# Ledger of designs, part 36: VH-VL binders against UPF0179 protein Maeo_1037

Target 1, 145 residues: UPF0179 protein Maeo_1037, of Methanococcus aeolicus (a6uvu3)
Amino acid sequence: MDKRITLIGSKIAKTGNEFIYCGVLEECSECRFKKICHDGLIVGKRYRIVSVRSAKHPCIAYGDGVKVIEVEPSNNFTILIESKKALEGLTLSHSDIQCNNILCKYYNLCHSEGMPEKYKIMELHEKIKCPKGNSLIKATVSTIN
Key: E = the ipSAE of ESMFold2; O = the ipSAE of OpenDDE; V2 = 0.75 times the mean of E and O plus 0.25 times the DockQ between their complexes.

## First folded at step 22 (VH-VL; framework fv_nezutatug)

Design o4 (from i3 with heavy chain T55Y, light chain A91D; at its last look DockQ between E and O 0.74; V2 from the best seeds 0.00; counts 0 for: pae E 2.8 > 2)
Fold by OpenDDE, look of step 22:
Structure o4 (fold): chain C 145 residues (1-145), chain A 122 residues (1-122), chain B 107 residues (1-107)
Amino acid sequence: as target 1 above (145 residues)
Amino acid sequence: QVQLQESGPGLVKPSQTLSLTCTVSGYSISEGYYWHWIRQHPGKGLEWIGSIYYYGSTDYNPSLKSLVTISADTSKNQFSLKLSSVTAADTAVYYCARVDWESGYGDYFDYWGQGTTVTVSS
Amino acid sequence: DIQMTQSPSSVSASVGDRVTITCKASQGISSWVAWYQQKPGKAPEPLIYYASTLESGVPSRFSGSGSGTDFTLTISSLQPEDFATYYCQQDNDFPWTFGQGTKLEIK
């Protein structure tokens, strides 16, 4: 498995948590820990924490310190797709649901970050009641490699 | 070459405080690595005591927390261990060691002192 | 606390033998395990870290394997200088803990 080691804020360092790596921050550019924090991660990619070490280490960016974690690229995603496209086993090119209501509870499912260009629909779940009336269904999708 | 050396009295009376110092050479503790104390009772295994960063943040073994104090003196490139109210159970070889956590591949002890024997006896 | 149960407690072997020492963690600790060699009157010396990574300067006859709860240190062909006590150690959770040790003696 493609396991990587990095550091993450202690408060969010939990097994099972996911995050999207956004790249090197300005304050991290000259940090002595830059290598461990950044070299193994790809910008825009979503990672799942698979292991957390208890030791808390100092960080200039995180006031509460950081913990060493093992991460794997997320291969499965839960998203909303248009009902007309919803077929298990089907491969789709990813596109966000066209909606600008950032206050919607489904916004993140409609605009999932770190998604691959293409994915395979693995499992269909319930249809959701879109406040705008869009015909959407929740789906588990997997990265196509 | 990184070297660690323990120093302190080899004999401590019961109920007194055991005090040891680890002197680091070849590397400045102020550079931010992780510094630890470990002990080994005669004929027994190894027991982690606690750790410190150069800026003073510490972690202790819960079994010893109430009795242990670890401190650092960056000006002397030293860190110290104090264990209060000692008993015969505290008779051991005491090691100071370094952990290079910055590599990311484990909090293992890559450099050890030679160890110093501390006997608790009347 | 995480217990590291090491086995066997002692083993007798001859030069050239293959020796295997195991360490079982009381809970899953990924690969956060190190192995040390300790000779009488000396401090422990690191052999393996991150379960399987060989410490610099350590002979290639030493190897480590395992993940989760079961870990193994192997000496492929025992040399005279390898007779010592070996310890596993976990650094997944505080307090960091060691196995009780395995004394490798000459047969």
Scores: ipSAE 0.740, ipTM 0.893, lowest interface PAE 0.6, mean pLDDT 94
Fold by ESMFold2, look of step 22:
Structure o4 (fold): chain C 145 residues (1-145), chain A 122 residues (1-122), chain B 107 residues (1-107)
Amino acid sequence: as target 1 above (145 residues)
Amino acid sequence: QVQLQESGPGLVKPSQTLSLTCTVSGYSISEGYYWHWIRQHPGKGLEWIGSIYYYGSTDYNPSLKSLVTISADTSKNQFSLKLSSVTAADTAVYYCARVDWESGYGDYFDYWGQGTTVTVSS
Amino acid sequence: DIQMTQSPSSVSASVGDRVTITCKASQGISSWVAWYQQKPGKAPEPLIYYASTLESGVPSRFSGSGSGTDFTLTISSLQPEDFATYYCQQDNDFPWTFGQGTKLEIK
């Protein structure tokens, strides 16, 4: 019901991979496959690949070609949150962790793209050793909208 | 109004090369379509042989890959099948077919030729 | 290769009957199934793609359903012109493969 068909680079076309749809790129504006590639996707929304067709097709945006995929909206994210706030089932307001080290191996988990204003903690995982000394725990969270 | 028409010999001897041509009318073979060969064995089902894409690349059924060549001649609006070293098992009705996956999202065959019967016999 | 298994191999039916033909894939193929009708002496013609989307010009008495491994073609009220052989085809994984066919005969 909520599945959509699109195209993605063949090297990243793997069931379970996620991406944020960023809209039609400049190099795609005149592409004959623009409709199948972009229709039905919402800019800024995260999608999870749920199936991949094996046929590979050429694309100017992906040098190794593209594959047809089915996607569904993904509301679940893996992020790092402060351990003191972390209890399964809680709803928290989104607040970035104060750290500007963009080369940190955990950077993207501390500064998640596309996070809504609020999220619900679905599952807690391991605490990590933050190089800056923050007390952080890895969590699976879900959007509540 | 796309029409596909197979042509070639109806009888081929074992070990020879089968050569078939599909003539396309109503559309150019280089304009956004994918072109395929499919055969139907006597008393058996359909088997996909291979394809040539509008951008020139080919894919072949792995069971036939060393024996099959598909090519295109855009000036004649034709694409062709060569199948080498034929045996009695290659006796079948051979179809050429088109895929317009851009409008259908998949590789289903929206137009077929009438078929040409090829018999491999001594 | 993905094996497509059709059932039944043949059906005898009368005009006006509802007929159901099943196709099973040997592994999950999402909705990447097409259905074809083949009349004697003719090439196959497409009926349905993406499991349930009707080809343009195909009568609404034809419908398709299913996802994953189990797919169904239904003819809701059989007409004289529907007596033919029907094939399913998967287009999820290379190489593309067909079911063995279901012959629909007049009773």
Scores: ipSAE 0.432, ipTM 0.744, lowest interface PAE 2.8, mean pLDDT 84
ESMFold2 (binder alone), look of step 22: mean pLDDT 89; pTM 0.918

Design o5 (from i3 with heavy chain T55S; at its last look DockQ between E and O 0.71; V2 from the best seeds 0.00; counts 0 for: pae E 2.4 > 2)
Fold by ESMFold2, look of step 22:
Structure o5 (fold): chain C 145 residues (1-145), chain A 122 residues (1-122), chain B 107 residues (1-107)
Amino acid sequence: as target 1 above (145 residues)
Amino acid sequence: QVQLQESGPGLVKPSQTLSLTCTVSGYSISEGYYWHWIRQHPGKGLEWIGSIYYSGSTDYNPSLKSLVTISADTSKNQFSLKLSSVTAADTAVYYCARVDWESGYGDYFDYWGQGTTVTVSS
Amino acid sequence: DIQMTQSPSSVSASVGDRVTITCKASQGISSWVAWYQQKPGKAPEPLIYYASTLESGVPSRFSGSGSGTDFTLTISSLQPEDFATYYCQQANDFPWTFGQGTKLEIK
């Protein structure tokens, strides 16, 4: 929606990377950069890095320092959904795939963290071969504002 | 309010070391922001020279890196510039400046000194 | 190094005119642009940072816009005190670099 400016560890400060904001660390309570680092971010919300300034700054939480980044809320996700529910433009309520095979190469797409209560299907991609025989299709979905 | 004042000789001979000091008042340089040197050549634009974080960490313009030293003396609330082996091309007005982090994103100079003119000539 | 190219090099204008100055970056710099006003014999003073945010105490007739590589400074109704040289500056990467300046003169 709108860009926010924050700081993140230098090694993960790359355009396109995403993170979930987990709140103010205890080590940061008296940090002189606390305001720019944390203001305007919502705990539990997922953000995508859209630009990175090159300068590094000292930080007690990141030994290699931090960089100033611009972020946006990450509204688009790639997930797997049941093929029978999959129609572009359709709004669905979140429902986990009932599978506990943690060794599956698709596990994280079936159990995506940070999923909203409802989402809209923006684009359908390829069907995949589920080891358990579920009929699943890869989809790009968007959060409902 | 925050004030920055440059001091040093106005005339320097070629091959000598230019030495300037910026005295900061109304604010402690140890409060954790970056302190910069910028110069303006006659009839030309501005050139960033380098910066120092009060704890001693520095960044220099790559075009000047082997010739520049920036240092800080927190007990005197000062930071300094040394530029070695000067030539006529180093004739400029030299400014010290602060980067704003209080209300901005650390991306612009909110306070500048008055500037000091340095001429390099025989 | 990121080069900042200002246009025009000079402008002759009358009190009350709208003046637009442009600045182009040699590569994408998001919104990390500041603008400065410099009067003869004085240090530059900040006007705008982050492309469009007005510095405290700067009159509302000044505005900035742009993102990526193309940026503008606009003075909506020129006043006598606005005759000065204007510089853009990028803060995306070190070394920080400035445009060559735009001199705004009275007609």
Scores: ipSAE 0.468, ipTM 0.763, lowest interface PAE 2.4, mean pLDDT 84
Fold by OpenDDE, look of step 22:
Structure o5 (fold): chain C 145 residues (1-145), chain A 122 residues (1-122), chain B 107 residues (1-107)
Amino acid sequence: as target 1 above (145 residues)
Amino acid sequence: QVQLQESGPGLVKPSQTLSLTCTVSGYSISEGYYWHWIRQHPGKGLEWIGSIYYSGSTDYNPSLKSLVTISADTSKNQFSLKLSSVTAADTAVYYCARVDWESGYGDYFDYWGQGTTVTVSS
Amino acid sequence: DIQMTQSPSSVSASVGDRVTITCKASQGISSWVAWYQQKPGKAPEPLIYYASTLESGVPSRFSGSGSGTDFTLTISSLQPEDFATYYCQQANDFPWTFGQGTKLEIK
């Protein structure tokens, strides 16, 4: 297993939740918890919380404190891809859907963060009705290692 | 070398308040780890009582919460336990202990005091 | 509260024997389990933490395994100094709880 231990805000510390690690904050540079919070994570990578300890610890960055969590790198992603590229088992190079409508409910699926450079399409889901008329389909994709 | 030492009266009368102090040496309690009280009734297992951070934040066993107060004095490098309205059921060996959770994997009692016996009797 | 059910409550063994103690958690607690050894009149001493990591200074004949709900402490070859009471402990959720203990006695 590729489990890592870190700390996260208590309010978002839930098993199954995912987050993208954004790096060390300036206020964390001298924090005694810097090691546990940051050393095991890679900037820009998405992690899934696999366990949460109930103990709440003080944190200057999180007013409600933080909890110890175990995380794993996310290997599966749900994204939207162009229908013409959608084939189960196919390996694709990742590229965001070109769209600047940040208010679209599908924006995050079209612009998924923490995506690997290449992925394999594992499962195709429903075709979505893009407000701009793009032919898109929801897919589960996996990191290629 | 980190050392913990419990101190306090070994005999307490029923309905009175049990007061113990844990003196820590070799490590400053203000440096981060959180500190615990655990007790063991004669011939029985271990029961977690509660914990305290150097900041004063506490966690208590719900079964004892209404009767327990844990406090810390960083200037003396001590933390204390008060258990009110004691009964015979509170007769036990009381331990203070440290938990090194900051290492990530070390969320266990890595250092213990030798324990102090407290008897509740008339 | 998370209950830690430890078994057996007591075990008789001889020097050189392989001894296994089990602890079952009432719910999934990942690997947040520690094991302690306690001798009469003494405080518990840590043996294993995070389910399988050996505490510094602890002999290699001690080992821990398990994740989720089932955990095991193993002594590969029992030594005279190993006769004691052993406890598992979970630190996943407050209140932290211990198993009821296993007394390891000389056969």
Scores: ipSAE 0.683, ipTM 0.872, lowest interface PAE 0.8, mean pLDDT 94
ESMFold2 (binder alone), look of step 22: mean pLDDT 89; pTM 0.925

Design o6 (from i3 with light chain F94Y; at its last fold request DockQ between E and O 0.51; V2 from the best seeds 0.64)
Fold by OpenDDE, fold request of step 24:
Parts: sequence; C-alpha cells; structure tokens
Structure o6 (fold): chain C 145 residues (1-145), chain A 122 residues (1-122), chain B 107 residues (1-107)
Amino acid sequence: as target 1 above (145 residues)
Amino acid sequence: QVQLQESGPGLVKPSQTLSLTCTVSGYSISEGYYWHWIRQHPGKGLEWIGSIYYTGSTDYNPSLKSLVTISADTSKNQFSLKLSSVTAADTAVYYCARVDWESGYGDYFDYWGQGTTVTVSS
Amino acid sequence: DIQMTQSPSSVSASVGDRVTITCKASQGISSWVAWYQQKPGKAPEPLIYYASTLESGVPSRFSGSGSGTDFTLTISSLQPEDFATYYCQQANDYPWTFGQGTKLEIK
C-alpha cells in the first residue's frame, strides 16, 4: 500500500481518523522536521491514519505536540450524489452538489473535500430529503486508481 | 562523525546514587535527536532507561521513573543519568545512545557509546 | 508495556547457512521494529530499522521483514563475523522494549 509517514497534532492522532492535507504552514517553513511532515503528502488529498506511535514530540505549530503517524490515501468516501447518476458500478467525475446552504446538515456530504477526480459508485444507500428539493442519494464511492 | 562516550564511577554502593555522563562529539545535542540511556544486566538483554530530547523534554521507563533523572549540559555537549537508591539489580553495562527518527523512517538507536560497567556493591 | 518475544533464544549454525530469527510483539506495532547485532564486550550495532530497511554499511545478506506483530531477521548466508547476539526492538510505544536476544553460535 501507499503508506506514508508524517506528524500530526497529538489530540487528533487516532487510528481511523481522516484529514485533508492543506500544505505547509508558515510556522513550518523553517522547521527542522518539515521534510517528514510535508514531503510525503499531497495538498488537497484526504488521508486515513492507519498507525499512531504513542510518543509525543514538541512542535512549534501544535502546543500539545505531535505524534508520528502512518497514513494512506483515503479510498472510500460517503457522499451525496444526484439520484439520476446513482448506479452501482458506475464511474463518475466528481462534482459538488450545487448548494450554498452551509447550515444544512448534509452540506459536507454535498461538498466533500479531498475527493478524487473520478470515483466508482460502490454502494447506494438511502435517499436524502434535501431541504431545497434536490433529488439526492447517499453513496459509498471508491477512488479510481 | 558522531561519537558517544560514557563516563562515571564503575563502583557504587547500595542506596547511593549512580551518576553517569555521556559526552557527545561530532554533533551538538542541542541541535536535534533524542539522547538515550540503555543498560544491560550481566548475561541479559537490554533495558531502556530513558531519554532527553534536544529541546530538553525527558521520557523515562515507568519501571524506573521515580528513581531516574536525565539532564543535559549543552555547554559541555553532555547528557547525564542519575539513578537513585541503587541495588545489586542495577549492576549493568550502561550505554548512552542516539535515536535517529528525523529521517522519517527510523526510530532506532543509530549511535552507541562503548558502554561503561557499573557494579553495585558494598 | 509492549513485550517482544524473540525466538529462538539460541541457534547453532554453520558458515553459509541461512539463519532466521523471529520477534513477536504483544500488540500491533506496524513496522516500528529495529534489529541489532551485539558482539561480546561491544555495544549493540544497528542492522535494520523500520522492520526492513537496511542500516547504512550493513551487508546485504542481512534483511528484515514483517509488519504488525510478527517480524523476522534473516541472514541469507552466514559469515564467520556474524556469530553474535541479535536483538529486536520495538519503537511504537514508550517504553522502548527489546527482545530477550538470540545467541547465534557456531555449530
């Protein structure tokens, strides 16, 4: 597997957790450990923590310190897709649901960050009652490699 | 090249404090890495004692935590071990070592001192 | 603490033999395992880190494998200078712990 090593804040360092890598922080620009933290990750990509070492290391960016973790690119995602596109086994290019209601409980499923450009619909779940009347269905999708 | 050298008394009486110093050359202990103490009882395996990070943070083996103090003197490029209330069980070869973890793939003892024998005896 | 159970405790072999030493962790530790060689009167020297990465300067006849709980150090063709005691070490959780060692003796 495409396993990578990085550091992450100790309070969010938990196996199974996912995060979007957003790039190098200003605080990290001159950090001795910049390479280990950043070189193995791709901006905008979602990663899953697959291993966590217990040791805490001091970090200028994280007051609570950081832990060494192993991560893999996330391969499965739960999102909302238009019902008309909902077919198991179908490959789609990702596009967000057109909606600006950030207060909607489904907003993150309609605008899931770190999504691959293309994915395959693996499993369809329940239809969602969109407050704006969109015909949506929850789906598990997998990255196309 | 990085070199570590243990120094201190080879004989300590029971209930006294064992004091050892590790002198590092070829690298400043204030610039990076973890600096560790490990011991090996005669004819037995290796036991991790504790470490000090280049920032001064320390970690100790819970089995020895109440008795162990590790400190650093950056001006001398040394770090030290103090083990209080020693018994015969503390007789061992004591090693100082450096841990390489900064490469991103290793968290292992990459450089070791030659070791110093400490005997606890009255 | 994480226990590292190393086996065998001792092994007799001849020059040219393939030798395998195993280490089992009491819990999953990913690939955070190192192997060391120790000769009498000397400090341990690193052989392998991150389960399978060869330390610089170590002969290619040494190799490491494994992930999770089961790890292996292999010497493909034993040389006279390889007779020593070998230790595994976990670096997943404090405190760092070592296997009890494997003494490799000449048959």
Scores: ipSAE 0.755, ipTM 0.894, lowest interface PAE 0.7, mean pLDDT 94
Fold by ESMFold2, look of step 22:
Structure o6 (fold): chain C 145 residues (1-145), chain A 122 residues (1-122), chain B 107 residues (1-107)
Amino acid sequence: as target 1 above (145 residues)
Amino acid sequence: QVQLQESGPGLVKPSQTLSLTCTVSGYSISEGYYWHWIRQHPGKGLEWIGSIYYTGSTDYNPSLKSLVTISADTSKNQFSLKLSSVTAADTAVYYCARVDWESGYGDYFDYWGQGTTVTVSS
Amino acid sequence: DIQMTQSPSSVSASVGDRVTITCKASQGISSWVAWYQQKPGKAPEPLIYYASTLESGVPSRFSGSGSGTDFTLTISSLQPEDFATYYCQQANDYPWTFGQGTKLEIK
């Protein structure tokens, strides 16, 4: 995947971190870094930070300033899926796991932001102990266009 | 189109303050982003001194931080370097330079001044 | 501070030769390297930024490559005006630092 250059808040600018690009804020309309910050990013897409330059630059949206980063699209996600549906190589339509337990240690794997409508199962991992009793397995999945 | 020109004394005595000014023509410093000072020592390499963002925020080489001040005067379209307590080690050619953010990523100097030689000698 | 080490310190070559100059960073800097040409009595002038992107107006015989710690500047067919000193510069971290230079001389 193509590597892109953008700016992100200095607090979260760490290699390996991921984020979802949410678009241009109204606060950014007069920002001199607007084009560099936003050009070439797709709203709703997940990106992984692959490098960080250390200098901070002023930004009204980030009080501690921003840093230049290199990102690449994150096509592979780790999620939880129903064990019954879990076959390596299978393409599934995304369906939400019905659970609002924010305190669950698996919450982010059940509620992975930026998931596409369809995905392909690349690799199956361990089953997990769901507090609600759902039969779930951890999987690495890939986006499908 | 863009031109940068350093000015200031060519000879400075030890322990005095070196003061240089970069005058920018063909471009407003308030329409730019970062303005830098770099020096080149005799028979040695290039050394980054520091930068100023057009609104006044600065970054300095840690090796010079307590001795260096960079400032801008947008009404005169110039920015300046002061280096206090100079020694013979500060003898160098001093350059001012611009960092471009439209054609690059704020990662290189696209315009340099001609350079001004400063000698620190008793 | 990130140290930038250039090699060789000088090179003697003839018009039409291919020349490669290398620059090694003391730590990973991704592609945040620029290259400059400096002629005697003149300021450096940019050639390449972001490791491989050619500055506007620079002849296509100049090219840059590399990522991480190892970077190269290549001149595919030397012209008389290319005899100069060349510097690499990293822009990953302040203080920005330069290689010590490579002097390209006519043979």
Scores: ipSAE 0.643, ipTM 0.851, lowest interface PAE 1.4, mean pLDDT 86
ESMFold2 (binder alone), look of step 22: mean pLDDT 90; pTM 0.933
OpenDDE, look of step 22: ipSAE 0.711; ipTM 0.877
ESMFold2, look of step 23: ipSAE 0.439; ipTM 0.739
ESMFold2 (binder alone), look of step 23: mean pLDDT 89; pTM 0.927
OpenDDE, look of step 23: ipSAE 0.691; ipTM 0.872
ESMFold2, fold request of step 24: ipSAE 0.610, 0.582, 0.604; ipTM 0.836, 0.831, 0.840
ESMFold2 (binder alone), fold request of step 24: mean pLDDT 90, 90, 90; pTM 0.927, 0.927, 0.928
OpenDDE, fold request of step 24: ipSAE 0.746, 0.751; ipTM 0.891, 0.893

## First folded at step 23 (VH-VL; framework fv_nezutatug)

Design ctl (from o6 with heavy chain W101S, light chain W32S Y50S; at its last look DockQ between E and O 0.13; V2 from the best seeds 0.00; counts 0 for: pae E 8.3 > 2, placed apart)
Fold by OpenDDE, look of step 23:
Structure ctl (fold): chain C 145 residues (1-145), chain A 122 residues (1-122), chain B 107 residues (1-107)
Amino acid sequence: as target 1 above (145 residues)
Amino acid sequence: QVQLQESGPGLVKPSQTLSLTCTVSGYSISEGYYWHWIRQHPGKGLEWIGSIYYTGSTDYNPSLKSLVTISADTSKNQFSLKLSSVTAADTAVYYCARVDSESGYGDYFDYWGQGTTVTVSS
Amino acid sequence: DIQMTQSPSSVSASVGDRVTITCKASQGISSSVAWYQQKPGKAPEPLIYSASTLESGVPSRFSGSGSGTDFTLTISSLQPEDFATYYCQQANDYPWTFGQGTKLEIK
């Protein structure tokens, strides 16, 4: 669909992996690969690797170097939402679950990174027993483009 | 139908700059491949010189990095090699070649030019 | 740099013979190895890539194997047109490097 070429650390350059683009690092300012790495990506957006090339290129940010990858924006996400908002087909504006317990096993699902501003609930999964008593449910959501 | 063809002076004097051009036909060099230069000294093996990605990013053999410049002209569908301060050690057959960067296949030189002989001599 | 140690440097064989050429990488390079055939006055031509994948149009008597550090090119039954010089090449890391070559001559 909206595929782009970029580079990523060799160790994480695997088809199917996802990453969130965080922007240009200071170390990248004079890098000959800066254009490839950064021009086609949007800060804060999650991408899925669809292909990986074999050759490694040197990178200061990645000690083991980087590989050329083909990526596309991630469209589906698994998150926790409030049960009262859980309705398949419903469009929601994203907001993190209000919780500061970073040690919670559900923290990443409650505070998923790279989420679009709005998404559509595609599928509801199991209810989650929140240690703080929040009524939450796991959901697959999709970007509405 | 992809074809590569090297061109440039066959004779270069020591300390001068060797300049070669690879003309590509049957495929646009802006469509997402690696474009490489390789050379072969008389009676010897193959040495990778460097490459230019379709985006314009270059990579060079560290042994030659300070002396090598690879550039591309998409309007002419060409990419070029410049090697400065040449010596007799730079006498070789120079090849340009392509490496697929999109197909998902392993990296290898799938298309080669016929090669052009460059002799460094006073 | 990754060195590709190719062996033998030369080999004499007869038509119909089985020929094996080996390349050893100085470090692990997964399967990022290609093999080329070069005839006098000609550019190298690809035979095998990704260690074992046969290039389109290449006869099935050619095969490649290996992973990590040890790679092999095999010609199951040598044909007259196969007498040439063969090179392995790694594409795992820059700078890309070639083996020294193996000259396959008629016995």
Scores: ipSAE 0.015, ipTM 0.617, lowest interface PAE 7.0, mean pLDDT 91
Fold by ESMFold2, look of step 23:
Structure ctl (fold): chain C 145 residues (1-145), chain A 122 residues (1-122), chain B 107 residues (1-107)
Amino acid sequence: as target 1 above (145 residues)
Amino acid sequence: QVQLQESGPGLVKPSQTLSLTCTVSGYSISEGYYWHWIRQHPGKGLEWIGSIYYTGSTDYNPSLKSLVTISADTSKNQFSLKLSSVTAADTAVYYCARVDSESGYGDYFDYWGQGTTVTVSS
Amino acid sequence: DIQMTQSPSSVSASVGDRVTITCKASQGISSSVAWYQQKPGKAPEPLIYSASTLESGVPSRFSGSGSGTDFTLTISSLQPEDFATYYCQQANDYPWTFGQGTKLEIK
């Protein structure tokens, strides 16, 4: 793992936030910050923000400007999985939870973005009382195994 | 290579406006980077005054914000400092300097002018 | 504003000595610290940036370390040309601020 300096929209530049790097935008082809924004980042890779500088810089892609951040690769996720399949150390094939309630308190944990085909359960946490009756447990999982 | 040189009066009377110019050679200031002013009082530490980005955006030290203006003249490849209503407390050596935030390095002043001494006295 | 507290204010040392200068930030600034050397009558010159990265052309006897709030500059074996004033500077937040300086004197 290697810490890198990049820029991200000022509204989402907070320590602990994560993002998926999606590549160079067409609007950025002649931007003076193109190198610092994009060099050393891998398309599709998830990163976690470890520090944020407070100064705002102008950016064509972010109307409220960008801030300089330090990031590191993130391999671990917190998700909800079916309790009956949940055992620490077990490798599971990813399957979506069938629920379209986008306003649900737990929606982002049930519908994790960037999840690979398989994951390893690293740690089990508390069970969640799903409003629709699904038996779900919060887990930390790893994409590297 | 990139060189910075300060110019302006060495003696300014109280209540007047201090006006300094930094002439840049070896690089066009309209093409990139952040261009800064810093000052140093005798026997005291360094104080950041402010900066101008090559697109014209400025940032100023809040302690000086109502008194300071930084501007650029791309036709002369110069950027300038104006400090209004000076007092004896503004007596210092004034430096211009560059920061390359576009390289992915941590921010620091990589090129400095030689400095110009300004004395404020009646 | 982020205050940079530099210590000591002066050091008397001999050629060949090891010298350590410290700088403490009033809040966490990750590694956003630079160090400068200033000789009388001249502008400051960069030594170290990003807390520990040596500027090109700076002798290897200079080193920097630290993160968060506590930072150090070390000169491992003093040379005659190292007698100068040293400053730390944070570049995490505007206004950028400097330590008050450490004067390194010949003993």
Scores: ipSAE 0.012, ipTM 0.622, lowest interface PAE 8.3, mean pLDDT 83
ESMFold2 (binder alone), look of step 23: mean pLDDT 90; pTM 0.934

